VH-VL binders against q9h9l3. Designs and how they scored, part 372

Target 1, 176 residues: q9h9l3
Amino acid sequence: PRKMVAIDCEMVGTGPKGHVSSLARCSIVNYNGDVLYDEYILPPCHIVDYRTRWSGIRKQHMVNATPFKIARGQILKILTGKIVVGHAIHNDFKALQYFHPKSLTRDTSHIPPLNRKADCPENATMSLKHLTKKLLNRDIQVGKSGHSSVEDAQATMELYKLVEVEWEEHLARNPP
Key: E = the ipSAE of ESMFold2; O = the ipSAE of OpenDDE; V2 = 0.75 times the mean of E and O plus 0.25 times the DockQ between their complexes.

## First folded at step 21 (VH-VL)

Design z97 (framework fv_nivolumab; at its last look DockQ between E and O 0.91; V2 from the best seeds 0.85)
Fold by ESMFold2, look of step 21:
Structure z97 (fold): chain C 176 residues (1-176), chain A 124 residues (1-124), chain B 107 residues (1-107)
Amino acid sequence: as target 1 above (176 residues)
Amino acid sequence: QVQLVESGGGVVQPGRSLRLDCKASGFTFSDYEMHWVRQAPGKGLEWVAVIRYDGSSEYYADSVKGRFTISRDNSKNTLFLQMNSLRAEDTAVYYCAKEGYWQSSAFHRFFDYWGQGTLVTVSS
Amino acid sequence: EIVLTQSPATLSLSPGERATLSCRASQSVDDYLAWYQQKPGQAPRLLIYDASNRATGIPARFSGSGSGTDFTLTISSLEPEDFAVYYCQQYDYWPLTFGQGTKVEIK
């Protein structure tokens, strides 16, 4: 059986007027929710907007942060050959400047059976916060200190487990 | 710089169809979910539909579900709205709208850029 | 569906005065709220996103505050170009919804 991990990232604003989203934290958990990786990451360009309300990233976190190229190498080593679960995971891969095989990628924001379990429209892109509340009876992303990528990665894995058997069978019948 | 240009509006009879186009430039179109928002004459704003960044999924307001189809062609940077079975209540200026920035676990679905709109009038 | 109620419907003020516009949500929308300005014959213009962040190119006299269900747009000293209709919009849950608008007009 192929190993499975969940990933979540936090982004800061870079580039002109802070409009580019750049990786500043990445967390990876295993199937049981144990943390395999959790690092603050220094983007290769100047941070214009920390987006702290959402990212939880402050200037002090960047002082000892792992440079982007080093962090990317560490992260890709963990992801290689594994099924990777995320929420809107295409954004995590964009921030990593990376493309994971589609056959090994699972996106909890785009799984119709998961939406159906939550009594949500199958084609609506639901937030992690709302799916977690409806299906796990948990409040995540609480407060104004920013999101925790560890908490979010753990919630993402637990959500996937609710539909794992059904969705893996679906993908086997309908290869990407 | 970012530009959104709608076209295809006009006057049509109830029950007929019309297609709207929105041509985008000045940003990576395929990175963003795109929306249609409408405004009836003298009224407020109403969200109509959204399409996923890769075109694989769409979601609609109840008022248009089953009659309107949103689509996109990322190779041409173009957003579409096919409007079938038009009703007088669909008379509005139709705007295409771009979401602001992307994050991972949360969606920031405010509209930082809007087109100038195209008027659709449904009357006998 | 989350209903946004704006008040007052019309605010009649003179240039130089302070404008305070209210938006109330029927349930919490956290900080997922934006404000737009619209002048006749024009598209809406983003002023504030994520409850309190000023959009690019928006003058400092515009500020947003609030969280959860109660939000305020403040224009500290009205300029002639600020007389327009203002809309709030939530993006916490589907469908995306707008308030009915507050018209700020010259007294």
Scores: ipSAE 0.788, ipTM 0.917, lowest interface PAE 1.4, mean pLDDT 93
Fold by OpenDDE, look of step 21:
Structure z97 (fold): chain C 176 residues (1-176), chain A 124 residues (1-124), chain B 107 residues (1-107)
Amino acid sequence: as target 1 above (176 residues)
Amino acid sequence: QVQLVESGGGVVQPGRSLRLDCKASGFTFSDYEMHWVRQAPGKGLEWVAVIRYDGSSEYYADSVKGRFTISRDNSKNTLFLQMNSLRAEDTAVYYCAKEGYWQSSAFHRFFDYWGQGTLVTVSS
Amino acid sequence: EIVLTQSPATLSLSPGERATLSCRASQSVDDYLAWYQQKPGQAPRLLIYDASNRATGIPARFSGSGSGTDFTLTISSLEPEDFAVYYCQQYDYWPLTFGQGTKVEIK
């Protein structure tokens, strides 16, 4: 069976107005929730907005952060050939400047059976926070200190596992 | 510079159809969720519909569900709103609006940019 | 749906005065709250996002505060161009919802 990993990234704002989202942390967990990767990452451009409230990133985290190019290589090595699970994962791949095969990608923000199980509209994109609360009865992303990408990646994997069998069968019948 | 330009508004009778267009420029259109928001004359703002960045999913307000269809053509940087079975209460200025920014596993669905709006009047 | 209630409905003030606008949510929306300004015949303009972040190009006299259910937009010293209608908007729950608006008018 193909191995699965879950990924979650944190972004900071770069560019003249801080509107460019740049990778500043990446966490990857295996099927069991074990951390395979968790690093602060230094963007190639000057950080204008740390977006700390959401990203959890502070200036101190960037002092010994792994340069983007190096981190990207490490991350891609882990992801290659695997089924990658994420929440709104297209943003993570965008921040990584990486394109994972669609057939090997699972986005928990866009799985109708998962929303149905949570009594949410099937076609609405739901936040990881809300799905985790409804389906796992767990609070994530609490407080003002920002998100934990490890926690988020673990929650994402657990959510996917709830619908894995059904969704994999669906994808087999309807390849992307 | 980000710009959103709506078009297609006009006066129609109840039960008729109308299609609105929104031309986007100044940003990577295909990276963002796009929305329609409307405002009846002299009234407040009402969210209408959303479409994912790649057009793979849409979601609607109950007031327009089954009658309106939001779509997009990323190759043309254009957002659409097909309005069928129009009612008098659909009379409003319709704005296309851009999602604020994307961040991790959370969605920041405030609207940092709006079009100038296009007026739709449904009257017998 | 989340109901956002703004108060007061109308706020009559003079230039130079401090304006305090309230937005109350029917349930917690964390910090997923934005404020907009709208002038007659114009589209809304984003002022504040994520409850307290000032949008690009917005003067420092505008500030947002609050979390959960109670939010406040403050204009420290009103300028003539600040007389307009102000809306709050939550984006924590579907459907997205706006407050009914507060009109800031010249006294």
Scores: ipSAE 0.857, ipTM 0.937, lowest interface PAE 0.7, mean pLDDT 96
ESMFold2 (binder alone), look of step 21: mean pLDDT 93; pTM 0.951

Design z98 (framework fv_nivolumab; at its last look DockQ between E and O 0.82; V2 from the best seeds 0.78)
Fold by ESMFold2, look of step 21:
Structure z98 (fold): chain C 176 residues (1-176), chain A 124 residues (1-124), chain B 107 residues (1-107)
Amino acid sequence: as target 1 above (176 residues)
Amino acid sequence: QVQLVESGGGVVQPGRSLRLDCKASGFTFSDYEMHWVRQAPGKGLEWVAVIRYDGSSEYYADSVKGRFTISRDNSKNTLFLQMNSLRAEDTAVYYCAKESYWQSSAFHRYFDYWGQGTLVTVSS
Amino acid sequence: EIVLTQSPATLSLSPGERATLSCRASQSVDDYLAWYQQKPGQAPRLLIYDASNRATGIPARFSGSGSGTDFTLTISSLEPEDFAVYYCQQYDYWPLTFGQGTKVEIK
């Protein structure tokens, strides 16, 4: 079967008023949750807002960070040909300036059976925090020091596993 | 410069239908989840509905579920609210609201831009 | 559904005075709380997001604080344009909900 990875990214604010989201950390885990990639990434433009409360990114992390173009190349080599799982994953791909094939993309923010298992409205976009708490009995993103993309990627993979058989069969019958 | 312009409000009898439009400009409309929020005369704000950035899913307040339909046309930068089986309690100013665009690790569903609102009056 | 209770319902103050507005949530909403200002005949205007961050173009006299269930909006020195209704809104859990509003009026 095709290999599966989960990805999560942390972004900082760039561009006018810091409203553009630019990649500053990326973590990729395999099916078992082992870390395949975890790097701080230097955006090609000036950082206006580190968004540290959410991103966990601080100025010192950028000193030895991998330049965006190099990091992007490394990341895309890992993603190519694989099923990629994420939460609101279109944001991650936009920060990577990349669009993974829809047939190989799994978005845990938009899987109705996953919401149903959590006793959540199946049409609502639920946060990773709430799904993880309801379905895995695990608190993630705790505290005010920022999110961990490793923790979030691992949680995302575990959530997908809960519906993997059902959802893969659904997608086979209903190709995107 | 972000602009949201609602239209389609008016006076309508109970049980009838009305469609509201919201024309968006000044941002990449297809990047953002969009909402309707209403305010009855002299009352507070009530969230009504949300639609995903690509139009693939929608969610509604219980007060309107089954009667209202939110939709969007990303090629025309337009958000819609189809309101069926209107009741007197649906009388309100209806606002088109833009959700902020934020990190993939969390959803920050506050509204950084609002339209001017369009008044819907349901009265016989 | 998460209920947001604002207090006081009305706050009567003079220009130059300090205004303190409270918003209490029926359960924790972490930092997922925003504040809006609304003047008669106008749409709401975002003031504060994520409990404490000022939105673009909002004067420094506006500040937000709190986390969990108790939140405060402070206007350090009221200007004539600040007399309005203020709403809090949580976005931690569906449905999105607003407080009932606090009217800040000129004494």
Scores: ipSAE 0.766, ipTM 0.909, lowest interface PAE 1.5, mean pLDDT 93
Fold by OpenDDE, look of step 21:
Structure z98 (fold): chain C 176 residues (1-176), chain A 124 residues (1-124), chain B 107 residues (1-107)
Amino acid sequence: as target 1 above (176 residues)
Amino acid sequence: QVQLVESGGGVVQPGRSLRLDCKASGFTFSDYEMHWVRQAPGKGLEWVAVIRYDGSSEYYADSVKGRFTISRDNSKNTLFLQMNSLRAEDTAVYYCAKESYWQSSAFHRYFDYWGQGTLVTVSS
Amino acid sequence: EIVLTQSPATLSLSPGERATLSCRASQSVDDYLAWYQQKPGQAPRLLIYDASNRATGIPARFSGSGSGTDFTLTISSLEPEDFAVYYCQQYDYWPLTFGQGTKVEIK
């Protein structure tokens, strides 16, 4: 069986108005929730907006942050060949400037059976926070200090595990 | 510079259909969820529909579910709203609205840019 | 759905005065709350997001506060161009919902 990992990234704003989302932290966990990777990452461009409320990133975190190019290499090495689970994961891949095969990608923000299980609209994108509360009875992303990408990645994996069998069967019948 | 330009509004009778277009420019259209929001004359704002960045899913307000269809053509940077079985209460200025930036597992579903709107009048 | 109730319906003030607008949610929306300004014949303009963050280009006289169910938009000193309708909007729950609006008019 193919190995499965979950990923969650935090982004900061770069560019003239901070509208470009640049990778500033990445966390990867295995099927059991063990942390495989967790690093602060230094964007190649000047940070205009740390988006701290959401990202949890502060200026001090960038002092010894891993340069993007190096971090990207480390992360891609971990992801290659694996089923990668994430929440709105296309954003993470975009920030990584990386495209994982669709057949090996699982986006928990777009799994109708998962939403159904949570008594949410099947065709609506739900936040990780809400799904985690509904299905795992756990509060994540509490407070205003920003997200924990490790916590988020772990929650994402646990959510996927709830529908893994059903969804994998669905994907087998309906390959992307 | 971000721009959203709606078109297709007009006067129609109840039961008829109308399609609205929204041409986007100044940003990577395919990276963002797009929304329609409407405003009846002299009234407040009402969210209508959302479509995912890749068009793989849509979600609608109950008031338009089953009658309206939101779609997009990312190759043309265009958002659409097909409105069928129009009712008098659908009379409104229809705005296309851009969702704000994304932050991984968090969705920032406020609208940082709006079009100028296009008026749809449904009357006998 | 989440119901947002704005008050007052109309606020009559003079230039230079302080404006305080309220938005109350039927249940907690954390800080997933935005404020918009709309002038006659124009599209809404984003003023505040995440309850207290000013959007790009928004003057410092605009400020947002609150969390959970009670939110406030404050205009410290009204300028002539600030007379408009103001809407709050929550984005914590589907469907997205707006308040009914507060009209700030010149006394």
Scores: ipSAE 0.759, ipTM 0.917, lowest interface PAE 0.8, mean pLDDT 95
ESMFold2 (binder alone), look of step 21: mean pLDDT 93; pTM 0.955

Design z99 (framework fv_nivolumab; at its last look DockQ between E and O 0.88; V2 from the best seeds 0.00; counts 0 for: pae E 2.1 > 2)
Fold by ESMFold2, look of step 21:
Structure z99 (fold): chain C 176 residues (1-176), chain A 124 residues (1-124), chain B 107 residues (1-107)
Amino acid sequence: as target 1 above (176 residues)
Amino acid sequence: QVQLVESGGGVVQPGRSLRLDCKASGFTFSDYEMHWVRQAPGKGLEWVAVIRYDGSSEYYADSVKGRFTISRDNSKNTLFLQMNSLRAEDTAVYYCAKEAYWQSSAFHRYFDYWGQGTLVTVSS
Amino acid sequence: EIVLTQSPATLSLSPGERATLSCRASQSVDDYLAWYQQKPGQAPRLLIYDASNRATGIPARFSGSGSGTDFTLTISSLEPEDFAVYYCQQYDYWPLTFGQGTKVEIK
């Protein structure tokens, strides 16, 4: 069976008015929730807006942050050949400037059976916060200090496990 | 310079159909979920529908479910609203609205840019 | 559905006065609350996002506060151009909903 990991990234604002999203933290956990990677990442562009309320990124985190090119290489070595689970995972891949095979990608923000288990409309894009509360009875992303990408990656993996058998079978019958 | 320009509004009788278009420019259209928001004359704002950045799923307000279809063509930077079985209460200015930015694990579903709106009047 | 109730419905004040607009949510929306200004014949304009962050280009006299269920938009010193209707919007849960609006009239 293929190894499965979950990824979550935090972004800061770059570009004009800080409206471009650039990678500033990445966390990867294994199937059991153990941390495989967790690094602050220095974007190649000037940071205009740390977005700290949401990202948890502060100027001090950038002092010893891994340069983007180096971090990207490290991350891609972990992801290669694995099933990668994320929430709105297309944003993580955009921030990494990377394409992962669709057949090996799982997005908890776009799994109808997961929404159904949460008593949510199957076609609505639900937040990680709400799915985690409804299905795992946990509050994540608590407080104003910003999100933890480790916490979010762990929650994402736990959510996927709830539908893993059904969804893997569905994908086998309906290849992306 | 972000621009959203709606078109296709007009006067129609109840039970008829109308399609609204929204041309987008000044940002990477395919990165963003897009919305329609409407405002009946003299009334407040009502969210109508959203479509996923890649067009793969849509979600609707209960007031329009089964009658309206939101869609997009990312190659033409265009958002659409197909409005079927129109009713008098659908009379409104319809706005195309852009979500502020994309972020992993957080959904920022407030609108930093709006079109000028297009008026749809449903009357006999 | 999360209902947002704005008060007062109309606020009549003179230029230079402080305006305080309230928005109350039927359940907690954390900080996921935005404020918009709408002038007659125009589209809404984003003022405040995430309850307290001023949008780009918005004058410093506008400020937002609150979290959970109780939110406030404050205009520290009204200018003649601030005559408008103000709407709050929550984006914590579907469907997205707006308050019914507060009309600010300059007396």
Scores: ipSAE 0.647, ipTM 0.876, lowest interface PAE 2.1, mean pLDDT 92
Fold by OpenDDE, look of step 21:
Structure z99 (fold): chain C 176 residues (1-176), chain A 124 residues (1-124), chain B 107 residues (1-107)
Amino acid sequence: as target 1 above (176 residues)
Amino acid sequence: QVQLVESGGGVVQPGRSLRLDCKASGFTFSDYEMHWVRQAPGKGLEWVAVIRYDGSSEYYADSVKGRFTISRDNSKNTLFLQMNSLRAEDTAVYYCAKEAYWQSSAFHRYFDYWGQGTLVTVSS
Amino acid sequence: EIVLTQSPATLSLSPGERATLSCRASQSVDDYLAWYQQKPGQAPRLLIYDASNRATGIPARFSGSGSGTDFTLTISSLEPEDFAVYYCQQYDYWPLTFGQGTKVEIK
């Protein structure tokens, strides 16, 4: 059986007005929620907006952060060949400047059975926070200090596990 | 510079159909969820529909569900709203709106940019 | 759906005065609350996001506060160009919803 990992990334704003989302932290957990990777990452461009409220990233986190190019290599090595689970994961891959095979990608923000289980609209994208509360009775992303990418990755994996059997069967019948 | 330009509005009779277009520029269109928001004359704002960045899913307000279809062509940086079975209460200025930036698992579903709007009048 | 109730419906003030606008949610929306300004014949313009963050290019006289169910938009000293309609919008729940608006008019 193919191994499964969950990923969550935090981004900061770069570019002239901080509109470019650049990777600043990445966390990867295995099927059991064990942390495989968790690093602060230094973008190649100057940070204009740390987006701390959401990212949890502050200037001091960048002092010893892993350069993007190095971090990207480490992360890709972990992801290669895996089924990768994430929430709105296309954003994470974009920030990584990496394209994972669609057949090996699972986006918990776009799984109708998961939304149905949570009594949410099946065709609407739901936040990880809401799904986690509804289905796991757990509060994540509490407060204003920013997200924990480890916590988010773990929640993402746990959510997927709730619908794994059903969704994998669906994907087998309807390959992307 | 971000720009959104709506077109296709006009006067139609009840029961008829109309398609609105929204041409986007100044940002990576395919990276963002896009929305339609409408405003009846002299009234407030009403969210209408949203479409995912890749067009793989849509969600609608109950008031338009089953009658309106939101779609997009990312190769042309264009958002569409197909409006069928139009009713008088659909009379409004229709705005295309860009969702704000994304942050991993969090969605920022406020609108940092709007088009100028296009007026749709449904009257007998 | 989440109902946002704005008050007052109309606020008549003079240039230089302080404006305080309220937005109340039918249930908690945390800080997932935005404010927009709309002038006649124009599209809405984003003023505040996440309840208290000014959008890019928005003057410092605009400020947002609140969390949960009660939110406030404050204009510390009204400028002539600030007379407009102001809307709040929540983005914590589907469907997205707006308040009915507060008109700030010149006294």
Scores: ipSAE 0.727, ipTM 0.910, lowest interface PAE 0.8, mean pLDDT 94
ESMFold2 (binder alone), look of step 21: mean pLDDT 94; pTM 0.958

## First folded at step 22 (VH-VL)

Design x66 (framework fv_nivolumab; at its last fold request DockQ between E and O 0.92; V2 from the best seeds 0.88)
Fold by OpenDDE, fold request of step 23:
Structure x66 (fold): chain C 176 residues (1-176), chain A 122 residues (1-122), chain B 107 residues (1-107)
Amino acid sequence: as target 1 above (176 residues)
Amino acid sequence: QVQLVESGGGVVQPGRSLRLDCKASGFTFSTYGMHWVRQAPGKGLEWVAVIRYDGKYTYYADSVKGRFTISRDNSKNTLFLQMNSLRAEDTAVYYCAKGTYRYDYTGYFDYWGQGTLVTVSS
Amino acid sequence: EIVLTQSPATLSLSPGERATLSCRASQSVDSYLAWYQQKPGQAPRLLIYDATDRATGIPARFSGSGSGTDFTLTISSLEPEDFAVYYCQQSYDWPYTFGQGTKVEIK
């Protein structure tokens, strides 16, 4: 398959007031939606807020979680040289303390053709949940259990595939 | 319709081994965590072990840690419990139970099998 | 481990009556509490999860309340099929634990 992967990360709150977003789960799927990586990750600092309602991260996930430094290495190894698709992916990269080349990055939260297809303003930032519902007729992030980074990554990849041809052509003409 | 069917139970002597199987159907098995829960005769429920959808995360009750191994074969929609060094106190009906949340291994047990009886006696 | 203590041990009631079952945790489990029903010779059945949410197909007469350490399962009006043993279970921390059960029996 294409050298394309989709990534979604979940973050918890660390620091004195839990305002620091620390990576707590990372899921990477290939072009077909197959899970390549899915690990719970132990932040280097004490977790103050699991943000479970959004993150889906719970205390017991951290018992055998992979230390951040190790997980980061594993993740970077997977991402290197790939086109990385994500939604609001700058947050994921920030949590990873990693910067992927812009030319190899695809952010579904900033793809005007995708928004257009969803009958949304092209320059608006739409949620993954909204786009997934509109374009894939699928419900994600349902309930109170929080997000599933695997499902979110899969949805992200599927959304991108809807506009891949058009967007790749656009990028070819207008390289970032 | 979600179905879980346990098998492999029986009567064994202390110190022996036994493997339980749980055949799953009616849902995408490979995307859910699975649990074993046991119930001694006339007693309450005791959580035994959990395994994440991909088998990468497992956790055990202290009472079985080091003796029992939970595993799965997603290609066969089957959950396993390898029980070694069995003790009399391991006598129970063993239930396989489906985790409630997709791509998670925490939460609750929204579907249960009928259970299989394991009797450990000399 | 987190110990869940259910009370009463046995609840004798008649059909149509209100049943109130308690589950107390030795430490806070937030809202990570479930209730199960088990009839003789059958596997447990999930009734309530996340303390208050009814599982799929569960009648409205079943309701859960509480948070932290004190939880309640209420059956507003007992049906004949509701006479069973009820267990609470916490999913806050490993190992997962169950209460010892409350038997709801016919008076």
Scores: ipSAE 0.934, ipTM 0.960, lowest interface PAE 0.5, mean pLDDT 96
Fold by ESMFold2, look of step 22:
Structure x66 (fold): chain C 176 residues (1-176), chain A 122 residues (1-122), chain B 107 residues (1-107)
Amino acid sequence: as target 1 above (176 residues)
Amino acid sequence: QVQLVESGGGVVQPGRSLRLDCKASGFTFSTYGMHWVRQAPGKGLEWVAVIRYDGKYTYYADSVKGRFTISRDNSKNTLFLQMNSLRAEDTAVYYCAKGTYRYDYTGYFDYWGQGTLVTVSS
Amino acid sequence: EIVLTQSPATLSLSPGERATLSCRASQSVDSYLAWYQQKPGQAPRLLIYDATDRATGIPARFSGSGSGTDFTLTISSLEPEDFAVYYCQQSYDWPYTFGQGTKVEIK
């Protein structure tokens, strides 16, 4: 069967007033939650706002970070040909300056059966933190240390597994 | 319960090498950053080095850079400090310390070992 | 390198008294400051992290405050076991540094 990975990224602020989101960490896990990739990434532009409360990124992380162009090449090599699972994954792809085939993309923020399991409206966009608490009885993104892209990617894969059989069958009958 | 146990300390001559081990238990060692911190007798604390949960990122204090190497073996729950070209000023109790945050190597030291004494004397 | 300067060097007090320990950084460390307690012959113990948060198992009589360059550890009512050396530590930038310590001793 086609291999599946989950991805999560952390972004920092670049550009005017720090409003542009630039990739600063990327984590990729396999189906079992094992870490395949986890690197700090140096944006090509000056960092205006580390956004640490959400990103978990500090200036220390950037000291030996991999330049964006090199990291992007490494990441895309891992993603090519695989089903890629993420949460609001369009933001991750935007930060990567990359488009993954829709037929190979799974976005846990837009899976109606997953919302149904959480007793949420099927078309609502639910946060990863909310779905993880309701469906996995696990707290992520706690405290003031920011998000962990490894933990978030692992949670995203576990959430997808809850609906994998149903959703893969749906997509087979309703190709994107 | 978290336990960190250092070993490998002793008396060595200047210019020689020594390896310290730190055996960890009571937590998922492979998901936390680990540090070495030292304390010369009667003196304060000095941070020495850090290694990320997977070993891919390290950083060293200037006083040891180029002479000391931090490493880890996650299959054995063991942290290492290889100390080369030892000097008298390296004389200290060496503590193994657990980083605070999972999947990171920044932050604070929430658990410490008992320390192992390294004495560098001619 | 960020220098942390602790004051006073020694604080002589009796059980039941309030202890106020100061740590001043040579530049802003935002809230990335911790306090540790160390008794003779023992490893340090984390008391406070992120300037104000108590570590697991630390009694409520310990509190931290401050941000930027000026930080305070307060022990509201000293217990016999609180007589020790206290260190502040910044995690704002490499290399991590400690203050030189404040010894809290029985008067």
Scores: ipSAE 0.834, ipTM 0.922, lowest interface PAE 0.8, mean pLDDT 94
ESMFold2 (binder alone), look of step 22: mean pLDDT 94; pTM 0.957
OpenDDE, look of step 22: ipSAE 0.925; ipTM 0.957
ESMFold2, fold request of step 23: ipSAE 0.805, 0.804, 0.809; ipTM 0.915, 0.915, 0.916
ESMFold2 (binder alone), fold request of step 23: mean pLDDT 94, 94, 94; pTM 0.951, 0.954, 0.955
OpenDDE, fold request of step 23: ipSAE 0.933, 0.933; ipTM 0.960, 0.960

